# Ledger of designs, part 1: VHH binders against WD repeat-containing protein 55 (WDR55)

Scores and structures below are computed, not measured.

Target 1, 353 residues: WD repeat-containing protein 55 (WDR55), of Arabidopsis thaliana (Mouse-ear cress) (o80775)
Amino acid sequence: MEIDLGANAFGIDFHPSTNLVAAGLIDGHLHLYRYDSDSSLVRERKVRAHKESCRAVRFIDDGQRIVTASADCSILATDVETGAQVAHLENAHEDAVNTLINVTETTIASGDDKGCVKIWDTRQRSCSHEFNAHEDYISGMTFASDSMKLVVTSGDGTLSVCNLRTSKVQSQSEFSEDELLSVVIMKNGRKVICGTQNGTLLLYSWGFFKDCSDRFVDLAPNSVDALLKLDEDRLITGCDNGIISLVGILPNRIIQPIGSHDYPIEDLALSHDKKFLGSTAHDSMLKLWNLEEILEGSNVNSGNASGAAEDSDSDNDGMDLDNDPSKSSKGSKRKTKSKANTLNATNNFFADL
Positions, changes and structure headers below are counted from each chain's first letter, unless a header gives other numbers; antibody chains aren't numbered by Kabat.
F, E and O stand for the ipSAE by ESMFold2-Fast, ESMFold2 and OpenDDE, each averaged over both directions (binder to target, target to binder). V2 = 0.75 x the mean of E and O + 0.25 x the DockQ between their complexes.
[cut] stands for letters that were removed.
The coordinates of atoms that the task and the answers printed are left out; those that the model quotes come from them. Centres of patches stay.

## First folded at step 4 (VHH; framework vhh_sonelokimab_d1)

Design v01 (from n12b with T107P)
Fold by ESMFold2-Fast, scan of step 4:
Structure v01 (fold): chain B 353 residues (1-353), chain A 123 residues (1-123)
Amino acid sequence: as target 1 above (353 residues)
Amino acid sequence: DVQLVESGGGLVQPGGSLRLSCAASGFTFSRYYVGWFRQAPGKEREFIGAISYSGGSTYYAVSEKGRFTISRDNSKNTLYLQMNSLRPEDTAVYYCAAQKRYFSGYPYEYDYWGQGTLVTVSS
């Protein structure tokens, strides 16, 4: 399902417990949409949030509020139920704010165009910490809650690790070949994955941040602008060419395409139940992808490469107990079990739940 | 000193072709998204197209995809716009623009702008 927002959206986030999605638009508006399994997207709210582009959006306070960050240098908290302004931090940064993440239930982190990172107490509405490790725009942030460390990526081609307990930059990488655009933590906190301007993913081992331990090269012809963790072994990439892909990490591989836009991907987010993926791009569209349906397709083994290697090819078969037509015909042939056909039509007579 | 300097504008007849150039200096051109915009008298600035850092990806306004081609040469710090099948409605000042962080079809998101080159399509 999809909807034309009327303007490009730079940030998207899903409500933590209900079927709502928020989008921050280039014209400064914040839109809130309700979605359902019947492929409906209905705008419930439109807020004139900012004077310039709304670049980041996050639900906070168990979904009762939305925080937005803008090129106008402000951070705004909006009440979800009423659309009313709750708090407005004018001049939150000295430069345009690019990114915003939840840190704890009472703190958020923001990053700006000049490399400044600030940590905000949402209850006190005050800046508690500031980090200036970077010399160029902040592109992405992610948080390791176990160690209370913020991982930050920058257009200066480095990542930094900021200790929120001590308010000190603990480590910073060497230049990483090109600008770092996105970042996620995977492998139960053991790996940090960065998307780059040149279409590569860089893999860092936790605690060894001077240089990357591995590279996933040739993933995309140009930049990997968005990264979204699906689980400890898989992530979703959004690229400059508009392609959205499911990617495996260690072993590094492209698993399957998920979807596409005709323009560069701007942001990706998962619904609270991971049933839907939301994507925005430079085409003014918000698209929701049904991951349960898409990922079920990827579990079907099809193709000569896997079948020939695993099946015992017997030139004298007639006594081959492993001769299962399902292994040779997965995918292209429809298999209907009589139980499946009767379940849809008549088996409800005795069905529980 | 950051500069973008457009050239190649002029008078062309309907159905003709024209190639515009934009010479960049004072910044690392190969690390910027660059694009073309135009503005006719009395109208707002309109997006034409943009090109990625390497030139491997190009993005056009829907109305311009078939007639205009954007390209770049990072060794010469130059952006190009090839315009074919020109119409009187294409008469405008054409602007080169650059921005570092992302693609955009909106003028206010661009950090650096040229002064423009006039294209007049008339017989």
Scores: ipSAE 0.049, ipTM 0.506, lowest interface PAE 7.2, mean pLDDT 82

Design v02 (from n12b with S104L)
Fold by ESMFold2-Fast, scan of step 4:
Structure v02 (fold): chain B 353 residues (1-353), chain A 123 residues (1-123)
Amino acid sequence: as target 1 above (353 residues)
Amino acid sequence: DVQLVESGGGLVQPGGSLRLSCAASGFTFSRYYVGWFRQAPGKEREFIGAISYSGGSTYYAVSEKGRFTISRDNSKNTLYLQMNSLRPEDTAVYYCAAQKRYFLGYTYEYDYWGQGTLVTVSS
């Protein structure tokens, strides 16, 4: 299921318990959509949140509020049910705000175009801490709740690890040869995975952040703009060629494609039950992918994903079993095509120019 | 100082072709998305196309796809726009623009702009 938003969305987030998804648009609007399993996607709210692009969106307060961050340097909290403004930090940062994440029930983190990271107490509506480890824009953040450490990536080609208990930068990587665009924590906190401008994933071992321990090369011809953790062993990548892929980490492999846009991916998010993946791109489209159907269909063909390990007992019987393997049914392939939706996306992209 | 300098504009007949160039200096060109916009009298500035850092990905406005081709040469710090099958409605000032972080499309999201070059399509 998909819908034309009328303008490109930079950020997307799903409600933590109900079938709602929020999108922050380049024209400063915040849209809220209700979806259902019967391919219905209907806009319930449209809020003129910001004067400039809305770059990040996060549900907070158990889904009762949504916080947005903007190129207008502000952070705004909106009531989900009414669309009313609840709190407005007009001068939250001195520069455009790029990213937001939830830290705790009462804490959020924000990053801006000049490399500043701020930690906010949502109850006091004030900045609790500030980190200035980076010299270029903040591209991504992720949080290790067990150690209270924030991992930050930057266009300066480094990542930093900020200790929120001590308000100190604990470590910072050396320059990685390219800009870091996205970041996730995997392997039960043991690995940090970064997407790069050159289409590579860099793998860092927790506690050893000077240099990456491994590289997943040739994943995409250009940047890996979005990363989304599915589980401890698998992540979803969104690239500037519009392709969305499911990939495995250690062993490093492309498992399968999930979907595509005709334009660069901006953001990816999972629904509360992980049944749907939401994606936004520079085509002004919000697409929801049924992961339960996509992943269940591929589960029967695990050998197609990476290959099977040899087993002596299986090999003894394998010759008979391999003589006539069962054939899967054929499905239709998804195609990229020029539609009215593509034309509408292009027209809507320029609506507020 | 950052400079983006467009060249190659001029008067062409309908059905003709023209190649625009944009020379960049004062920043690391190979680390920027770069693209072309145009503005005709009485109209808003519109996106034509953009190209990724390496030139591996190109993005076009649907209305211009197939007639215009964007390319870049990072060794020369130069962006190009090849325009074919020109029409009177293509008459506009053409601007090159550079943006570091993401795909181009909205004029207010650009880091750097050129001064523009006039293209007139008339008999």
Scores: ipSAE 0.158, ipTM 0.585, lowest interface PAE 5.2, mean pLDDT 82

Design v08 (from n12b with Y53W)
Fold by ESMFold2-Fast, scan of step 4:
Structure v08 (fold): chain B 353 residues (1-353), chain A 123 residues (1-123)
Amino acid sequence: as target 1 above (353 residues)
Amino acid sequence: DVQLVESGGGLVQPGGSLRLSCAASGFTFSRYYVGWFRQAPGKEREFIGAISWSGGSTYYAVSEKGRFTISRDNSKNTLYLQMNSLRPEDTAVYYCAAQKRYFSGYTYEYDYWGQGTLVTVSS
């Protein structure tokens, strides 16, 4: 099931207990949608949250509030039931805010365009700590709750590990030769996986962050803009070619495709029960993928299910990963109207500038 | 200093072709998404097309009408726009632009802009 948002969405997040999904749009609006297993997807709310792009969205407080971060440098908390603004941190950062994550029940972390990371007390609505390990935009963050450590990725090509108990940067990687765009923790906290602009996944061993221990190059050359953990052994990738893939880590392999957009993927999120995957792209579409149906119907193609698939992995890894030019061209041609509508909406947004 | 310098503009008759170039310096061109925009007299700036940092993905506006092709040469730090079957309505100042990060997409705020090159399509 899918719905045209009317504008590109940079961030999506699912409610932790009910069938709701929130989307933050390029035009600054926040949309809230209700979905059902019967393929219904209906917008319940449209909030004029920001005057500039809404870049990150997270449900907090057991789903009672939605927090959004914007290019306007603010962080806004909105009530889910009423759509009313609960708290507005004007000038939360000195620069555009790119990313938000939940840290604890009472803390949120945010990252901006100049490499600043701030930790917020949601009850006091105040900044508890600030980290300035990076010299370029913050692209992603993830949290290891057992050790109270925040893992941060940056366009400066490095990853930092921030100790929230001591409020100190514990470690920082060497330059990776590329921008780091996304990050997840896997293997029961033993591995950190980063997506890069050149399409490589970098694998770091926990506690040894100076350089990566392994590289997964099978998605190259397409940038890995979104990473989402499905379980301890599998993750979902969203790339600039619009392809959404299920990927296995150690052993490293592409398991199967999940879906696609005709435009670069912006964000990926899982529903509270992991039955649905949400995706957004530069086509102004929000798509919900039924993972139970997709993964059940394709299980015979899983590398884990067959020894023959393991033999195929080596060949696939060594093969040209470029999209079929004919199919890509036809897809682009077929979707010209959708792309045109998206571009026209974006042009209208900038027409007033 | 970061610079994007457009060249190749000029006077062309309707139905003619023109190739624009954009020379980049002062930044790592091969790591940037780059694109072309134009602004006609008395009109707003419009998007023409963009190409991913690797050259693997290209995106075009419908207003282009399938007559334009964007390409890049990372070894020369150069972006190109091939324009065919030009019409009087294609008369505009053409700008190249570069976006350091990919998160905002092809039609959003670009980090660096050129000064533009004038293309005039008339008989």
Scores: ipSAE 0.071, ipTM 0.505, lowest interface PAE 6.0, mean pLDDT 82

Design v10 (from n12b with Y33R)
Fold by ESMFold2-Fast, scan of step 4:
Structure v10 (fold): chain B 353 residues (1-353), chain A 123 residues (1-123)
Amino acid sequence: as target 1 above (353 residues)
Amino acid sequence: DVQLVESGGGLVQPGGSLRLSCAASGFTFSRYRVGWFRQAPGKEREFIGAISYSGGSTYYAVSEKGRFTISRDNSKNTLYLQMNSLRPEDTAVYYCAAQKRYFSGYTYEYDYWGQGTLVTVSS
């Protein structure tokens, strides 16, 4: 099932317990959609959340509120039932806010266009922690709850590990490839997987963040913009060519395509029961993919009999224009620019050993 | 001092061709996605096309129907738009724009903009 949002969506998130999906749009609106197993997708609410683009969206408080982050530098909490604005952090950041992630039941993390990361108590209107490891935009974040560590990726081509308990940047990677666009934790916390601008996945071993331990090359001709963990061994990739794929990690392999857009993928999210995958792209479309049916088809031989393919390559025949075989004229962006931050992160990392 | 300077606009007859150029300075051009937009009198600005920082990927608005081709030369810090089979409805001010945030999509949130160059398609 799919719906035209009328404007491109930067972020989507699913309600933790009911069949609702929220989308944050480039025009600053927040849309809420109800979906049913009967293939219905209906807009229940449209909220004038921001005057500039709404870049990130997350359900909090067991789905009673939605938090949005904007190019207007604010973070806004909206009531799901009424659409009323509940709390507004004006000038939450000094620059446009790109990313939001749930950290704990009472804590969220946000990242901005200049590399600042802030941790917020959702009950109070105050920043509890701030990290400035990066000199370029924050592209993604993920949280390791067991160790209270936030993993952050940046357009500066590095990842950082921020210790929320000590308020210190514990470690930061060297520049290995190009801009890092997405990040997930897998293998029961043992691996960190980053999507890159050049279509590669970088695999880092937990505790050894200076350089990647492995690379999944030639996954896509262009950037891997979105990563979503399905389980400890599989993730879903959203790429610049519009292809959405199920990918296995260690062993590294493309398992199957899930779906596609005709334009680059913007965001991916899973429903609370993992039955549906939501995707947005630069075509203003929100698509919901029935994963239960798609993955059952791949496991049931008769479902894939007519279209069985073992090729690792995925081509979109409808989009010759989105083809970018060029693999980076990428100069090192930042090796010496945040030398103080890199040194500090390195010292903190070795101190913890 | 970030600057994008468009050139190559002018009067052209229907069915004619024009090549627009955009010269970039004051930033690392080769690290930016760049694109073309246009705005006709009394209308909203519309997306025409964009090109990845390496030049390997191009993105076009559906309305172009293969009439326009975008290209770049990173050694010259220059963006180009080749326009063929021009129509009166192509009359607009054409803008070049540069985008640092690749993940924000190719049609929106450009960081730097040129002042524009007028293209008039008339007999």
Scores: ipSAE 0.092, ipTM 0.526, lowest interface PAE 5.5, mean pLDDT 82

Design v11 (from n12b with Y33R Y53W)
Fold by ESMFold2-Fast, scan of step 4:
Structure v11 (fold): chain B 353 residues (1-353), chain A 123 residues (1-123)
Amino acid sequence: as target 1 above (353 residues)
Amino acid sequence: DVQLVESGGGLVQPGGSLRLSCAASGFTFSRYRVGWFRQAPGKEREFIGAISWSGGSTYYAVSEKGRFTISRDNSKNTLYLQMNSLRPEDTAVYYCAAQKRYFSGYTYEYDYWGQGTLVTVSS
């Protein structure tokens, strides 16, 4: 199911317990959509949240409120039920706010266009801590709750690890030679995975952040703009070429395509039950992908006779007997037609290990 | 000093073709999303198309789909726009622009801009 938002969305987030998804748009509006398994996707609310682009959106307070962050330097809390403004920090940052995540039940973290990270107490609506490890925009953040450490990525090509107990930057990586665009923690806290502008994933071992321990190269010819953890061994990538993929980490491999847009991916989010994946791109579209259906097709490819029509279509045994000379050809991908509408089909666009 | 310098503009008859170039200097061109915009007299500036840092992905305004092709050569720090089947409505000053921030979207918040090159489509 999909819907035209009327403007590009930079951020999306799913409600933690009901079938609602929120989108923050380039024109500063916040949209709230209700979805169901019958492929209905209906806008329930439109809020004039910000004067400039709404770049990040998160449900907080058990889904009762939505917090948004904007290029207008503000952070706004909106009541889900009424759409009313409940808190507004007009000068939350001195620069445009790009990134926003939940840290604890009562704490959020925000990152801005100049490298500043702020930690907020949501009960007091006050900034408790500030970190200035980076010299360029904050692109992503993720939180390790066991150690109370925030992992931050930046356009300056480094990641930092901020200790929220001591309010100190504990470590920072060397320059990776690429902008870091996205970050997730996986392998039960043992690995930090970063997406880069060069289409590579960098793997860092927890506690050894100076340099990456491994690289997943040749994942995509374009930047990996969005990363979303599915489980401890698999993540979902959203790339500049519009392709959405399911990827395995250690062993590093592309498992299958999930979906596509004809334009660069902006954001990815999972529903509360992980049945749906939401994606936004530079096409003003919000698309919801039924992961249960898509991943069931992958299971059928294992030779399971589930009774689904065309089970054999999901099974693609490549011969790999000779080199593909078309891989050496210079040319841009056509934007008119993408072959990624059927997610059980093999997509050879990025079928490199 | 950061510079983007457009070239290749001029007078073309309707139905004709033209190729614009944009030479970049003073920044790491290969790390930037770059694109083309135009502005006709009495109208606001409009987005035409953009290309990813690697050249692997291109995205176009709906009005330009099929007639215009954007490409880049990172070894020469140059951006190109191939324009085919030109119409009088394509008469405008064409600007190249470079964008550092991915979350700005492809149509907004470009960091660096060229001076523009005039394209006139007339008989």
Scores: ipSAE 0.074, ipTM 0.491, lowest interface PAE 5.7, mean pLDDT 82

Design v12 (from n12b with Y33W)
Fold by ESMFold2-Fast, scan of step 4:
Structure v12 (fold): chain B 353 residues (1-353), chain A 123 residues (1-123)
Amino acid sequence: as target 1 above (353 residues)
Amino acid sequence: DVQLVESGGGLVQPGGSLRLSCAASGFTFSRYWVGWFRQAPGKEREFIGAISYSGGSTYYAVSEKGRFTISRDNSKNTLYLQMNSLRPEDTAVYYCAAQKRYFSGYTYEYDYWGQGTLVTVSS
């Protein structure tokens, strides 16, 4: 199911317990949509939230409120039920605000175009902490609740780890050679995964942030603009070419495509039950993908490969090092064992042995 | 210092073609969304098309789809607009613009602008 928003959306977020999705638009509006399993997607609210682009959206207070951040340097809290403005921080940052995440039940983190990160108490409407580790825009943030540490990525090509208990930057990576566009924590807190402008994922080991421990190279031909954790072993990527893919981490592999837009992906979000994936792109469309049906229809995930998948965990360690060109050994032969070729193509037997 | 310099404008007859160029300097061109806008006398600046960092994605205004083609050469720090089947209503000053973060069809999201090149379509 999909809907034309009338303007590009920079941020989307799903309600934590009901079938609502919020979208922040380039024209400054905040839209709220209700969806259902019968393929219904209907706008319930349109809020004139900001005078400039609305770049980030997050449900807070157990879904009772939505916080939005804007190029107008403000942060706004809106009541979900009524659409009424409940709090407005006009000068939240000195520069356009790009990113918002939930930290605790009563705190949020925001990041701006000049590399400033602020931590806000949602009850007091006050900034409790400020971090200035970065020299360029903040692109992404994620929170490790067990250690009270905020992980921040920037267009300056570095990742920082901010300790919220001490209000100090605990660690910062060396320049990664590429802008870092997004960040997720995986493998039960052991790995931090960053999406880059050059189509790679950088893997950092927790506690060793100076340099990446591994790289997932050749993931995409150009930038990976959005990155979303599905579970401890899998994530979803959204790319500049509009393609949305399911990707496995350690072993690093592309599992399957999920969907596409005709324009670069802007944001990705999961519904509260992980049944739906929401995506936005530079086409002004909000698309909701039935992830249960898409993943169930996969030859790899749904058991369609059950007769061929006697492979051990070590078979999954075989990275697909074969791009289409590596199949060139088969290219000259017109009679190439049709059944074996279709079976191999379906089960991804392209990894070099 | 950031500069965008448009060239290739001029007088052309209806049905004709022109190729505009925009030379960029003072920033990492390959890291920017770049696009074309035009402004006819007495009108607001209007979006024509934009192209992603790598050139892998293009977005066009619906009114220009099929007549105009945007492309870029990152090795030369240059943006191009190929205009075909030109009409008198295409008469405007054509601007190139750069935006670091994401695609935008809105003038206020672009900080870097060229001075413009005049295209006149008349018989």
Scores: ipSAE 0.014, ipTM 0.429, lowest interface PAE 8.2, mean pLDDT 81

Design v13 (from n12b with Y33K S104V)
Fold by ESMFold2-Fast, scan of step 4:
Structure v13 (fold): chain B 353 residues (1-353), chain A 123 residues (1-123)
Amino acid sequence: as target 1 above (353 residues)
Amino acid sequence: DVQLVESGGGLVQPGGSLRLSCAASGFTFSRYKVGWFRQAPGKEREFIGAISYSGGSTYYAVSEKGRFTISRDNSKNTLYLQMNSLRPEDTAVYYCAAQKRYFVGYTYEYDYWGQGTLVTVSS
């Protein structure tokens, strides 16, 4: 299932209990889509949320509200059922807001282009914490609920750990020599995994954040822009080359491709039942992948054969390598053009603008 | 207070080469992603390419790949565009621009813009 959004989406999120997905678009609109296994994606609602790009979107309040963050420095809460504005925090940040995550049932975290992170009480509509550990845009955030600590990544090439109980930055990594673009917690809270601008995943051991404990190199030729935890041992990567892959962590391996866009991936999200993966890219498309069918179809033997099937899968390197365009096109010129197309897809929008 | 100043434009014959420079001041250049755009007479503004703040990643528009190379020197607060095998259709005003965010390819995601430099490719 796929649908042309009419404009690139910077963020997507799935409703926690019904078959709805929300997309925040570069033109400032918020779109809401209904999906199922038998029908195409159908736009249920379009909201004129912001006058500048809508960069992040999250369902809150058990799916009754959608919160959006914008380049206009505001955070807006919209009613799912009516599309009506519920709350508007004008000047929520001093700079463009580009990231949002759910922290607790009544708390969200937001990050801006200047490196500021704010924690909001959604009931009182007030800022309870502010952290300024970073010198460049906030790229990603994830929350460790057991310790009440927020893990933040930044374009400044560092990761910070913010203690919400003490309102203090408890630790910050040394510069990783590259921008950090995405972050997830895995291995039952023991590992923090970061996607980087150079196509590597950095693995940090919980409590030892000064430098990474391991690196998964050569995962992608360019940036790993999106990371999504599937379970304690596997995650899904969305890369600049448009490839979406299932990746195993410790042991570090590419398990299989899931899908692709012809343009760099912007965002990834899982449906409430984990049956569907949603992806957006620089092609204005929203694609839903039937993850249940894709993952179970690749393993025809249960039991002790599952590890062998994953380890022997030659498709682990992704779809670009499975069907290299250079084999069907005009030699090395087409191959370099195809690689260039993947690398330049992010930046080809101005021809039509 | 922020400035981006392009230079190196001019008249060049088809098949020729030009190197454009963009000098940045009033902000911490090394912490910004920077790129080149152009606007030909009677056409819309077109993205050429961009480079990450470290120089570790470069992105090019498909139509310019192989002929144009973007580089930066953070010690000199300068962005460069090397243009080779120039064609009459490359005639345009060339702009440099800077942004803090990851690459999204949209004009209004760039924080700072230069005034432009004219490149004319004619026999």
Scores: ipSAE 0.022, ipTM 0.409, lowest interface PAE 7.3, mean pLDDT 80

Design v14 (from n12b with S57R)
Fold by ESMFold2-Fast, scan of step 4:
Structure v14 (fold): chain B 353 residues (1-353), chain A 123 residues (1-123)
Amino acid sequence: as target 1 above (353 residues)
Amino acid sequence: DVQLVESGGGLVQPGGSLRLSCAASGFTFSRYYVGWFRQAPGKEREFIGAISYSGGRTYYAVSEKGRFTISRDNSKNTLYLQMNSLRPEDTAVYYCAAQKRYFSGYTYEYDYWGQGTLVTVSS
């Protein structure tokens, strides 16, 4: 299902428990849409949030509020039920704000066009931390909650790791030879994956951030503007050619296409149950992709995370030609013993804590 | 100082062709998305086309697709617009613009602008 937003959206986010999706638009408006599994998309709310483009949007406070960030240098909190302004930080940054993420239940992080990163206490409406590791715009952020470290990517071609306990930049990568556009943490916190302007995915080992340990080049030369973690082994890429792909990491491979726009992808987000993928592009369209149908093979993909049964993720990628229980047991070979893989677990994983 | 300087405009007859150039200085041109916009008398600036860092990706306004071709030469810090089958309604001031972050068809997303070059399509 899809809907014409009337203007390009820079950011989208799904409500954590209800079938709602929010979009931040280039004209400064915030739109809220209700969707259902039977292919309806209905705009419930339109808020004149900002004076300039709304570049990032996130649900916070268990979905009761939406936080937006803008080229007008402000951060705004809006009540979901009423559309009323709850809090407005008019001079949150000195430059246009590009990105927002949730950090804790009471903390958000924001990044701007000049490379400044700020951490905000949402209860007190105050900035608790500021980091200035980067010399160019902040493109993406992700948070490692177990270590309280923020991973930040920048147009300056570097990645930084910011320690929120000490308010210090703990690590920064060498220049990657290209701008870093997007970032996710995978492999149970062991790998950081960055999308680049030239279409390469850079793989960093946690704790070893000076240079990447591996490269995935099969998407080149198309810039990877959006990255979204699906599970510990798979991610979704959104590229400037409009193609949305499912990609496996270690082993590195393109698994299948998910969808496309005719224009560069702006943002990607997953619904609370991972049933739908939302995408926006330079065509002013919001598209919702039914991942259960596209990944084919099985009903209830969310059930894979729970259970005593062990299934291959690739079986859910459209390899189900028969629905025969005997074939699923054959596909899930459990006779491999990896003494080498067990011994390859490094105790240096904890050295950087 | 940052500069974008357009050239190649002038008077051309309907059905004719023109090639516009935009010379960039004062910034790392090869790291910017660059594009062309135009503004006809009494109208708002409208998007024509944009091109990626390497020149490998181009993005055009639907109304101009097939008649106009955007290209760049990073070794010369120059952006080009090849205009074919020109019509009187193509009469406008043509602007080049640069932004670092992504493709955009929207004027307010561009960081740097040229002063424009006039194209007049008339018999």
Scores: ipSAE 0.062, ipTM 0.489, lowest interface PAE 6.5, mean pLDDT 82

